# Miniprotein binders against q96jn8r1131to1294, part 50

Target 1, 164 residues: q96jn8r1131to1294
Amino acid sequence: TLEFLENHGKNILLSNGNRTATRVASYNQGIVVINQPLVPQLLVQVRIDFLNRQWTSSLVLGVITCAPERLNFPASACALKRAAWLLRGRGVFHNGLKICEKFGPNLDTCPEGTILGLRLDSSGGLHLHVNGVDQGVAVPDVPQPCHALVDLYGQCEQVTIVNP
Below, E stands for the ipSAE of ESMFold2; O stands for the ipSAE of OpenDDE; V2 stands for 0.75 times the mean of E and O plus 0.25 times the DockQ between their complexes.

## First folded at step 6 (miniprotein)

Design tb2 (at its last look DockQ between E and O 0.01; V2 from the best seeds 0.00; counts 0 for: pae O 10.6 > 1.5, placed apart)
Fold by ESMFold2, look of step 6:
Structure tb2 (fold): chain B 164 residues (1-164), chain A 96 residues (1-96)
Amino acid sequence: as target 1 above (164 residues)
Amino acid sequence: DELERKIREIILRAMELVRKGELEEALELIVEAIRLAVENKDEELLVTAIWIIAYIARKLGDPELLEKVLELAEEAYELTKDPDIKKYIEQLEKRL
C-alpha cells in the first residue's frame, strides 16, 4: 500500500497510517516522498486537504531519481540540484532548471479538494493527472527508478494519498 | 553570469522544439548548449543538456549520432558523477 516515507522534511507530521502529511510549521521543510518507486502505469494520487491563503506559492509535485530513504532533504524542493524533475506553478523543472514554461494547471491556484496524480507511461514519460484527467506528458523519458515527491510548500499544509 | 543565462535560454528553447517534434533543430541548439556548458564548467546545466541530447538521439535513431552522444554522456558522467547519466548511457546502449 502507498504511504509517505518516514524520511521527510522536518516540518512534516505523518498521520492516517502514513497516508496523510501535514506541514505543522513555517512555509517550508515540507518534502514528502511516496514509499514505492513509480512503475509503468502505477498512478500515485494525492488530494490537497488544506491550504493557507497567507502564502502566494503552493505545493510542488514531481519525482526524484535517487534513493530517498537516507536522502537529506533541503528546505524546499526547488533547491534540489540533482535527480529531480518537478512541476512548480505552471512550469516544469529539471534539477532547478526550467525546461517548460507552461504545463498543466497553475499549481499555485489549485483549490482544496484537487486530486493530483503522477504516473509513468510505457516510454518513461511522466504524466500529470488533475482530478482524474490526464494532462499529458510533463517530462519525456524520466530515468527509472524514480519516486513521487510532494513538497507541502507555502499554501499547501496537508495532502492525503488517495486510491485511484 | 551572462553565459550561464544564455545556456539556460538555449536549453529552454531546445525543449520547446522537442515538445513540437522539431528534433533536428533542437539538436543543433542542444549541441551549442553542451559546448558552452563545458567551457563554462557548469556541471548542473551539462547534466540537463546531456539528458536532452540523449533523448533526441534515441528518437532520431541515427547510429552515428547515438555513438557520438554515448561518448558525450560517458565524458559527462566522469565530470559530474551524476548517477542519472549512467541511466542515460544504458538507454543509449540499448538503441545500439
Scores: ipSAE 0.668, ipTM 0.882, lowest interface PAE 1.4, mean pLDDT 92
Fold by ESMFold2-Fast, scan of step 6:
Structure tb2 (fold): chain B 164 residues (1-164), chain A 96 residues (1-96)
Amino acid sequence: as target 1 above (164 residues)
Amino acid sequence: DELERKIREIILRAMELVRKGELEEALELIVEAIRLAVENKDEELLVTAIWIIAYIARKLGDPELLEKVLELAEEAYELTKDPDIKKYIEQLEKRL
């Protein structure tokens, strides 16, 4: 079964059998990682449970290609300088470098109840799913093994893993 | 840093071409980005550029290109010690 790893950002509290992540303070220190590698065709989904409109930016999601169990997380996923492919707002980033200007919907404007999914295709392409709809290939070639990451940044204070 | 900004702009344009399937044009841009990143000693930009050129080489499948990109990736690994470059080297070797 899919769960969030116990190694997470310091502002995170896990509940619901480690399937719900809540950021209990500030706007950052909210990185969580799924407990299993993102293997081809596995669809990992999270639902946005709670948004705090005090902040302007919202969640970031993507993959990391380093082992997450003992990783010392930075305050924000966007500060990762290695092993990171991330979707933030409308952009796609590799190690903090923008590699696509506009991909899919603006993640900063997704409402509560939105279900966001990550999946690798058989060619190593990373797909974003929004409310069950495949948005296409965000990243054309992700090295493996890789792990799904969610950064409960800014507005997004709670997410829950949901089954397909 | 003016040169760093230029390299980032070239990489972004190369990725736009990759997404359109215009791999030969993307290859020309990414070769220039690699040259500039090495000249500027920018290891982070070099890692991204190597990821892109390794992908292009595997998609085009030309043996001479695969051999040259493998050499570039090996040199980049010595410069950066980035573990993902090791994975790109393995993928390139499998195509040869």
Scores: ipSAE 0.853, ipTM 0.933, lowest interface PAE 0.6, mean pLDDT 93
Fold by OpenDDE base, look of step 6:
Structure tb2 (fold): chain B 164 residues (1-164), chain A 96 residues (1-96)
Amino acid sequence: as target 1 above (164 residues)
Amino acid sequence: DELERKIREIILRAMELVRKGELEEALELIVEAIRLAVENKDEELLVTAIWIIAYIARKLGDPELLEKVLELAEEAYELTKDPDIKKYIEQLEKRL
């Protein structure tokens, strides 16, 4: 069963069998990691449950390739300088560096109810899915094992893991 | 831990009220959460509750409440000596 790990950002409260993450304070300290590593053809999805528009920016979605149980999370995913492939806004980032300027829809403007998915293809490419639509390969070759990461940042205050 | 679960439930409920704009009621719940967190020596939930009450206080525009929040945070730090609480105090002070 997919759920968020107990090791998470300081402002996160988990509920619903650890399938729902809620950031209950400020705009940051909201990183969560899904327990099971991504495997080829497995689609992992989260739904944006609540947005607080008094903040700017929104969730960051991606993968980490280090052991998530022992990770000391920074205040935001943007501060991850190693073992991180992240989607933020319309950009793709690796270890804090932008490697793609425009990819898929702007995550900062996704409304509540949006379902975001990550899937590895047979070649190791990381795909972004938005409301069931494959947006293409965000990262051509992701090291494995890797875990899906969600940073409840800015506007994004709650997400829930949903099954395909 | 039953008390921890209770605190978490209160915080979640408070946040729901915040989302609805019912800040006064949310405030009451968060104060209770703070009290319980102190009792249970739950540093993380205490810090979280402090941040939430600070948020509510700012939204309400109540400077006296903000001062009270700072006092609560300082008390919490004295109780726990948690460096994260100290860090949050410093951040709170910058927002006052």
Scores: ipSAE 0.006, ipTM 0.224, lowest interface PAE 10.6, mean pLDDT 89
ESMFold2 (binder alone), look of step 6: mean pLDDT 75; pTM 0.683

Design tb3
Fold by ESMFold2-Fast, scan of step 6:
Structure tb3 (fold): chain B 164 residues (1-164), chain A 96 residues (1-96)
Amino acid sequence: as target 1 above (164 residues)
Amino acid sequence: DELERKIREIILRAMKLVRKGELEEALELIVEAIRLAVENKDEELLVTAIWIIAYIARKLGDPELLEKVLELAEEAYELTKDPEIKKYIEQLEKRL
């Protein structure tokens, strides 16, 4: 069963059997990581439950290739300078460096109810799924093992893991 | 840093070519990005460029290129000590 790890950003509260993450303060300190490695063909999905329009940017998602169980998370995923491939807005980033300007929909404008998914293909390509639709390869050849990460940044204050 | 911005632009252009499957052209750009990142002592940009060139070399499959990129990755690891590069070295070794 997929759950969020108990190691998470300090503003996160887990509920619903560790399948719902809520950011209870500010706009940052909202990183959560899935409890199992993202192995090829595993589809990890989260639903955006609540958006606070007080903030302008929204959630970030992607993968990290370092062990997450005891990692000291920075205030935002964008501050990760090592072992991180992230989707933010319409951009794709490796260790904070933009490697694609426009990929998929703008994550800053996805409404409540949107289901976002991450999956590795058999060649190690990282795919983004939006409401069940594969957007294609966001990142080719991600090193393994890797772990799915969601940063409840800015507008996004709650997400829930959902089954395919 | 003006040079840092130039390296970032080259990497972004190289990734656009990778996404189009234009790997030989992407290789030329990434080689230049690596040269500039080493000169500028920019370890973070170097790590990204090594990831990209390692991927290109493995996709093209040319043994001479794989050997050259492996040596380049080993040099980059000595410069940066970044364990991410060690993973690319292992992937390259498996292709040889």
Scores: ipSAE 0.784, ipTM 0.907, lowest interface PAE 0.9, mean pLDDT 91

Design tb4 (at its last fold request DockQ between E and O 0.87; V2 from the best seeds 0.86)
Fold by OpenDDE base, look of step 6:
Structure tb4 (fold): chain B 164 residues (1-164), chain A 96 residues (1-96)
Amino acid sequence: as target 1 above (164 residues)
Amino acid sequence: DELERKIREIILRAMELVRKGELEEALELIVEAIRLAVENKDKELLVTAIWIIAYIARKLGDPELLEKVLELAEEAYELTKDPDIKYYIERLEKRL
């Protein structure tokens, strides 16, 4: 089953069989990684459970291609300079470098209840799903294996892995 | 760093072209980005540029281009030791 790894950001508390991640302090140190690597045809989804609007920005969603169990997480996903492909706001980033300015909906404005999904296609393209709607290829030819990463940043204080 | 900013801009522009399917023009830009990244010894930007050019080369499918990009990727791997570049190399080799 899909669950978050025990190796996570310092402000994260896992619950619900490690399917729910809650950031219990501050606005950062909220990175979590899903245990199973993404494979073609597997849709991994998380639901935004709770937003704290005292903060700015929101969750970052993406994948990492390094071993997640041994990763020393920085305070935010944006600080990852290796093996990281991230969606933040409407931007797509590789190792901290913006490679797309406008992709999909603005993750910073997604309301509670929004279901965000990641899926690899047969060519290695990483797709973003929003409430079940395929937004298209965010990143072509992502190295495999890779793991889905969620950074509970800013407003986003809780997410839960949900089934398709 | 002016050169770094230039490289970043080129990469962003190249990806916009890639998304539009304008691969030949994207190729010209990303080659320049690679040259500048090597010159500036910017390993992080080099990794991204290699990813992009490898993708373009595979999409275009020109054997001579694939071979040239493979050489670039191998050189970049020696410089960066980035495992993702190794992945790109393997993908390129499958097309040769």
Scores: ipSAE 0.899, ipTM 0.952, lowest interface PAE 0.5, mean pLDDT 95
Fold by ESMFold2, look of step 8:
Structure tb4 (fold): chain B 164 residues (1-164), chain A 96 residues (1-96)
Amino acid sequence: as target 1 above (164 residues)
Amino acid sequence: DELERKIREIILRAMELVRKGELEEALELIVEAIRLAVENKDKELLVTAIWIIAYIARKLGDPELLEKVLELAEEAYELTKDPDIKYYIERLEKRL
């Protein structure tokens, strides 16, 4: 079954059979990774459970192309300078470099209850889903294997893995 | 640093063209970005640029272009040792 991996950011508490991640301190150290790599038939979805609008920025969503089980995570996903393809705010980033100004919704404004999904298509394109609706290809030709990542950053205090 | 900023803007523009399906225009930009990134020794930008040119080359499918891009990717791998570039080398080889 899909779960968050036990290797995660320092401020994360896993619960609900490792399907729920809560950031229990500060505004960062909230990286979690799904325990199974993406394959074309797999849609990974998380629901935003709790937001604290005290913070300006919110969660980051994306993939890493390196093995996550032994990785030492940085404080924030935005500090990943290799093997990282991330959606943040309105933009898409590769290894910290902006490669698209605007794709899909602004993640900083997604409300509680939003269900965000990631999947690969057969050509290696990374798709974002929002509340079940495919937003299209965020990033073409992502290396495989890759692993879905959520950074419970700033506003985002809790997410839960949900079935498609 | 001004050169780094220029390379970043070229890459962003090239990806805008890729998303619009303007692959030949994107190719022109990304070739220049790669040349500048190598000259400036900017390994991080080179990794991104190689992903983009490898994608463009596979989409266009021209054997001569694929061979030239394979050479570029091999050189970039030697400079960066980034495993993602190795993935793209394998994809380019399969496309040939």
Scores: ipSAE 0.832, ipTM 0.926, lowest interface PAE 0.8, mean pLDDT 93
Fold by ESMFold2-Fast, scan of step 6:
Structure tb4 (fold): chain B 164 residues (1-164), chain A 96 residues (1-96)
Amino acid sequence: as target 1 above (164 residues)
Amino acid sequence: DELERKIREIILRAMELVRKGELEEALELIVEAIRLAVENKDKELLVTAIWIIAYIARKLGDPELLEKVLELAEEAYELTKDPDIKYYIERLEKRL
């Protein structure tokens, strides 16, 4: 079963059998990681449950290739300098370096109810799915094992794992 | 840092070419990015550049290129000790 790991950012509260993550304070310290590696064929999906428009930017999602169980998470996922492939706003980033200007929809403008998915294809390409629609390969050749990560940053204060 | 900004711009342009399937042009840019990252002792940019050149080499499938990129990846691993580079090395070896 898919759950969020109990190792998470300090502002996160897990509920609903560790399938719902809520950021209970501030705008940061909201990183959560899925409890099993993202293997080919596995589609990991989260639904945006609550957006606080007090903040300007929103959630970040992607993968990390380091072991997440004892990782000291930084305040934001974008501060990760190693082993991180992230989608933020319109961009794709590797270890904080932008590697694509515009990919998929702007994550800062996705409304409540949006379902965001991550999946590896058979060639190791990382795909973003938005409301069931494959956006294509965001990152080719992701190292394995890798782990799906969501950063409840800024506007996004709650997400829930969805298993369609 | 001007040199760091230049390397970051080259990497972004190389990835734009990769996404368009213009792999030979991307290869020329990423070779330059690797050269500059090594000269600048920028381990983080080197890791990104190695990922890109390893991907390009595997897609193009030229055995001579694969051998040269494998050597570059092995050298980059010694410089950075980054575990992701070991994964790129494995993928290059399997393609050969």
Scores: ipSAE 0.835, ipTM 0.922, lowest interface PAE 0.7, mean pLDDT 92
ESMFold2, look of step 6: ipSAE 0.767; ipTM 0.914
ESMFold2 (binder alone), look of step 6: mean pLDDT 75; pTM 0.675
ESMFold2 (binder alone), look of step 8: mean pLDDT 75; pTM 0.684
OpenDDE base, look of step 8: ipSAE 0.894; ipTM 0.950
ESMFold2, fold request of step 9: ipSAE 0.765, 0.816, 0.771; ipTM 0.912, 0.921, 0.912
ESMFold2 (binder alone), fold request of step 9: mean pLDDT 75, 76, 76; pTM 0.689, 0.693, 0.692
OpenDDE base, fold request of step 9: ipSAE 0.887, 0.894, 0.894; ipTM 0.948, 0.951, 0.951

Design tb5 (at its last look DockQ between E and O 0.62; V2 from the best seeds 0.00; counts 0 for: pae E 1.9 > 1.5)
Fold by OpenDDE base, look of step 6:
Structure tb5 (fold): chain B 164 residues (1-164), chain A 96 residues (1-96)
Amino acid sequence: as target 1 above (164 residues)
Amino acid sequence: DELERKIREIILRAMELVRKGELEEALELIVEAIRLAVENKDEELLVTAIWIIAYIARKLGDPELLEKVLELAEEAYELTKDPRIKYYIERLEKRL
């Protein structure tokens, strides 16, 4: 069963069998990691449940290739400087470096109810899915094992893991 | 750190070239980034550079290039013992 790990950002409250993450304070400290590593053909999806428009920016999606149980989470995913590939806005980032300017829809403008998915293909390419539509390869040849990461940042205050 | 900034700039430029499909030019830049990363003992940037060069090599598919990149990756692994580099070594060996 897919669920968020107990090791998470300080402002996160887990519920619904650890399938729902809620940021209960401020605009940051909202990183969560999904327990099972991504493997080819596994589609991991989260639904944006609640957006708070008083903040700017929104959730960050991506993967990490370090052990998530031991990770000391920074205040935001953008501060991860190793073993991280992240989707923020329309950009793709690796360890803080913007490796792609425009990819897929702007995550900062996705409305509530949007279902975002991550999937590895057989070549190790990381795909973004938006409401069931494959947006293509965001990151080629991501090392395995890797874990899906969600940063409930800014506007995004709640997400839930959903089945395909 | 001036050298670190230089390495990062090279990597960014290389990625732009990769996205444009200009793999040969990207390759030249990444080789330089690897050299500088080793010099500066920047393990994380080295891992990043190995990721990119392995991708380029596989896309180009030149057997001699793949061999050279494999050697570079092995050297990088000896320096860092990073499992991500080991992952790329294994893919290069299998030509995946």
Scores: ipSAE 0.593, ipTM 0.827, lowest interface PAE 1.0, mean pLDDT 93
Fold by ESMFold2-Fast, scan of step 6:
Structure tb5 (fold): chain B 164 residues (1-164), chain A 96 residues (1-96)
Amino acid sequence: as target 1 above (164 residues)
Amino acid sequence: DELERKIREIILRAMELVRKGELEEALELIVEAIRLAVENKDEELLVTAIWIIAYIARKLGDPELLEKVLELAEEAYELTKDPRIKYYIERLEKRL
């Protein structure tokens, strides 16, 4: 079954059988990773449960290609310098380099109840799904193995893994 | 760094073309990005550019292009010793 890994950012509390992640302090230290590699055909989905509009930016999601079980996560996913492909706001980033200017909806404005999904297609393209709607290929040819990551940053204080 | 900014802008434009399926145009841009990344000794931008050109070559499937890109990736590996480039080399070899 899909769960968040026990190794996570220090402000995270896992509940609901490790399927719900809550950031219990501040605006950062909220990285969580799915417990198994993102393989083609697997759709990993999280629902935004709670937004604190005190903050301006919101969640980041994407993949990392390093082993997550013993990583010391930085304060934010944006500080990952190697092996990261991230969707933040409307941008797509590889290790801090913007590789797409506008992709999908602005993640900083998705409301509570939004379901965000990550899926690899048969060619290794990373897709974003929003409320069941495929936004297209955010990142082509992602190296494998890779692992789905969510950064409960800023406004986003809680997400829950949901079934397709 | 002016060269770094230029390389980042070229890579962004190349990726926009990749997303549109304009692979031949993207190839021209990414070749320039690789040249500049080597000149600037920027390992991270070089690795990123190799990822993109390897993808383009595999999608286009032209054997001459695949061989040329494989040589380029091997040269990039010798310059950086970055194991990420070995992954792209293996994928290029399998496509051939």
Scores: ipSAE 0.699, ipTM 0.862, lowest interface PAE 1.1, mean pLDDT 90
Fold by ESMFold2, look of step 6:
Order: structure tokens, then C-alpha cells, then sequence
Structure tb5 (fold): chain B 164 residues (1-164), chain A 96 residues (1-96)
């Protein structure tokens, strides 16, 4: 089954059979990675469980294209500079470079209970799902293999992997 | 870095055009981004630009363009030895 990988950000506590990640300190050091690579037609979904609206920015989600088991994660996903494709706010970023100004909903405003999903299509396009609804292709040609990543940043203090 | 900032802006604009389906205009911009990235010795932006131009070429499907982009990607590979470019080369070759 899908679980968060034991290699994760310093401020993360895993629980619920490694299906729930909680950021227990600060606003960062909250990167978690799903334990299986995305394969075409696999839908990885997380539910936003708890937000602290004191912060302006919220979670980042996306994929990394290098093996995650022994990576040294930076303080935030936005500092990943070599193998990352990230959705942040409404923007899409590759290794810190903005490649789309506005795609899908603003992640900074998603409420608790929102279910966010990632999947690859047969052409390597990375799709975002929001509450079961496909938002389209965020990135048209993601190299494989890749792993889904969530950064429990700022507002976002807890997420749980849910089945489709 | 002024040149680096310019390359980043060109890439963002090219991707906006790709999303609109204006692939020919995006192609012209990304060729410029590649030239500037080589001039500035910015290997990360070069690898990103190669990803984009390879995608555009595969989407357009013109054999002459595919051959030209393949040559460009091979030159970028020689400059960087970055395995990400090798991946894009293989995808271009499969399209031929």
C-alpha cells in the first residue's frame, strides 16, 4: 500500500501506519515522499487534515525524479534544484524555475478536507486532481521514474494518504 | 545575473505559449533561450530548455525539425554530460 517513506524532513512525525505526516515544529523541514514511484494510472492522493492559517503560504506538492530513499532533503521543497517538479500556490516550478504562472487552484487557499491527487498519464504528463476532479496537465513530460512529494510547509501541518 | 534572469523569463514565456498550443512561436523563444544558456554557461537552464525544445519537436512531429533538435540535444549533452539530456535524446530518437 502507499505510505510515506521513512526518509523525510526533520520536523515530520509519521503515524497511522506511515500514512499520516505531521509537521511538529517550525514552518518548514516538512518534506515527505510516497514510498512507490508513480506509474501510469496510479493516483496518489493526500487529504489536508490540519492547517494553521497564521501562515500565508501552504503546502507544496509535486514529484522528484531521483531516488528518494537516501536523499538529504533541504528545509523546503523550493530549494530542490536538480530533480523537482513542484506545484506551489498557483504556479508550477522546475528546480526553482517558474514554468507556469497559473495552473489549477491556489494551493495556499485549499481548506482542510481538500483531497489533492497526482498521477502520470500515458504520455508522461503530470495531472493534478482536486477532490476527485482532474485539473489537467501541470507538467507535459515528466521523466520517469518519479516519486510524489508533499512539503508540509507553512499553513499545512498534517496530511494523510487516502485511497481513490 | 542579468542574463540568467532573461533566460528564466524567456523559458516561462515559451511554456505559456506551449500551453496555448502556439508551438511554433514557443520554439523560436526556446531556441533563443538555448543560445543564451550556452553563452552564459548555465547548465541547469540549458537542460531545462532542451527538455522544452525536445517536447515541442516531438509534438510537432516534423522530421526535419526532429533531426535538428536531436543534433542540438547531442551538442548540449557533450557540453554537460548530463544524463537528463540523454533521456531526452532517446525520446527524440524514438519519434524518428
Amino acid sequence: as target 1 above (164 residues)
Amino acid sequence: DELERKIREIILRAMELVRKGELEEALELIVEAIRLAVENKDEELLVTAIWIIAYIARKLGDPELLEKVLELAEEAYELTKDPRIKYYIERLEKRL
Scores: ipSAE 0.541, ipTM 0.825, lowest interface PAE 1.9, mean pLDDT 91
ESMFold2 (binder alone), look of step 6: mean pLDDT 79; pTM 0.753

Design tb6 (at its last look DockQ between E and O 0.87; V2 from the best seeds 0.00; counts 0 for: pae E 3.2 > 1.5)
Fold by ESMFold2, look of step 6:
Structure tb6 (fold): chain B 164 residues (1-164), chain A 96 residues (1-96)
Amino acid sequence: as target 1 above (164 residues)
Amino acid sequence: DELERKIREIILRAMELVRKGELEEALELIVEAIRLAVENKDKELLVTAIWIIAYIARKLGDPELLEKVLELAEEAYELTKDPRIKYYIERLEKRL
């Protein structure tokens, strides 16, 4: 079954059979990774459960292409400079380099209850789904294997893995 | 620095074109980005640019283009020894 990996940011508490991640302190140290690599037919979905509107930025969503089990996570996903493909705000980033100014919704304004999904297509394109609606290819040809990542950053204090 | 900023802007524009399906225009830009990244000795920008050009070449599927991009990726690997570039070399070889 899909779960968040036991190796995660230090401010994360896992619950609900490791399907719910809560950031229990500060605004960062909230990186979590899904325990299975993405494959073309797998849709990984998380629901935004709780937001703290004191912060201006919110969660980051994406993939990493390095093995996550023993990785030392930085304080925030934006510091992943080597093996990361991330959606942040309205933009898409590869190893900290912006490769798209505007893709999908602004993650900083997604409300509680939003369901965000990631999947690979048959050619390795990374798709974003928002409330069940495919937003298209955020990143073409992502190297495999890759793992879905969520950074419970700023506003975002809790997410839950939901089944399609 | 200024050259690094220029390379980042070219890559962003090339990816905008890729998303619009304008692959031939994107190719022109990303070739320039690669040339500048080599000149500036910027490994991370070069790795990103190689990913993009390898994708464009595989999507277009032209054997002559695939061979040219493979040669370019091999040169980039020689300059950097970065295994991320070797991954793209292997992907390109599978298409030939």
Scores: ipSAE 0.404, ipTM 0.785, lowest interface PAE 3.2, mean pLDDT 91
Fold by ESMFold2-Fast, scan of step 6:
Structure tb6 (fold): chain B 164 residues (1-164), chain A 96 residues (1-96)
Amino acid sequence: as target 1 above (164 residues)
Amino acid sequence: DELERKIREIILRAMELVRKGELEEALELIVEAIRLAVENKDKELLVTAIWIIAYIARKLGDPELLEKVLELAEEAYELTKDPRIKYYIERLEKRL
């Protein structure tokens, strides 16, 4: 079964058999990673459970190509740079470089109850799914192995892994 | 700096074309981005541009293009010594 790794950002508390992640302080230090590599055919889904509108930006979703088990997580996923391909707001980013201006919905405005999914296609393209709808290829040819991550940043204080 | 900003804009435009399936036009832009990254000695942007051109070449599947891009990636590896480029080289070789 899919679970969040016990190695995570310092403001995270895992519950529900490591399937729910809650950020219990501040707005950052909220990175969580799925316990198995993202391989083609695997759809990893999380539901937004709680949004705190005190903050402006919201969660970041994506993949990392470094080993997550003993990683010292930075304050935000954007600091992962070379190892990360990230969806933030409406943009897609790698190593501080915007590689797509407008992809899918604005993640800063997705309401509670939204289900966000990550999946690799047979060509290694990273897809975003929103409430079951494939948004297309956000990142082509992701290096392997890679791991799905969620950064509970800003507004997003809780997510739960949802099975299909 | 100004040249770095120009390279970043070219890469963004090339990725927009990749998403539209306009791979030949994207290829022209990425070749220019690689030239400028080498001129500017920008190893990070060079590695990123090699990732994109390797993807385009594998997607198009033209053996002549694959050989040319493989040579380009090997040159980029000698300039950067970045192990990410070795990964792209391996994938280009498997496509051939």
Scores: ipSAE 0.700, ipTM 0.860, lowest interface PAE 1.1, mean pLDDT 91
Fold by OpenDDE base, look of step 6:
Structure tb6 (fold): chain B 164 residues (1-164), chain A 96 residues (1-96)
Amino acid sequence: as target 1 above (164 residues)
Amino acid sequence: DELERKIREIILRAMELVRKGELEEALELIVEAIRLAVENKDKELLVTAIWIIAYIARKLGDPELLEKVLELAEEAYELTKDPRIKYYIERLEKRL
């Protein structure tokens, strides 16, 4: 069963069998990691449940290649500098370095109810899915094992893991 | 840092070419990025550049190129002792 790990950002409250993450304070400290590593043909999806428009920016999606149970989470995913491949806005980042300026829809403008998915293909390419539509390869050749990461940042205050 | 900005820009351009499937041209850019990253002693940029060049080399599949990239990666590892670079070395050696 897919669920968020108990090791998470300081402002996160888990519920619904750890399938729902809620950021209960401020605009940051909202990183969560999904328990099972990504493997080819596994589609991991989260639904944006609630957006708080008083903040700017929104959730960050991606993967980490370090052990998530031992990770000391920074205040935001953008501060992950050594083992992170992230999708923020329309950009793709590796360890904080932008490697793509325009990819897929702008995550900062996805409305509530949007279902975002991550999937590895057989070549190690990381795909983004939006409402069931494959947006293509965000990151080619991602190291494995890796874990899906969601940063409930800015506007994004709640997400839930959903089945395909 | 002018040099750092240049490296970052090259990486962006290289990745755009990779996405377009223009791997040979991307390769040329990444080699330059690696050279500059070494010069500037920028370990993080070097790691990213090594990731990209390793990917390109594997996609192209040219044995001579793979060997050359392996040498570059080994030099980068000797310089940085970064285990992430070691990971790519091992993949190159196994042709994974």
Scores: ipSAE 0.753, ipTM 0.894, lowest interface PAE 0.6, mean pLDDT 94
ESMFold2 (binder alone), look of step 6: mean pLDDT 81; pTM 0.778

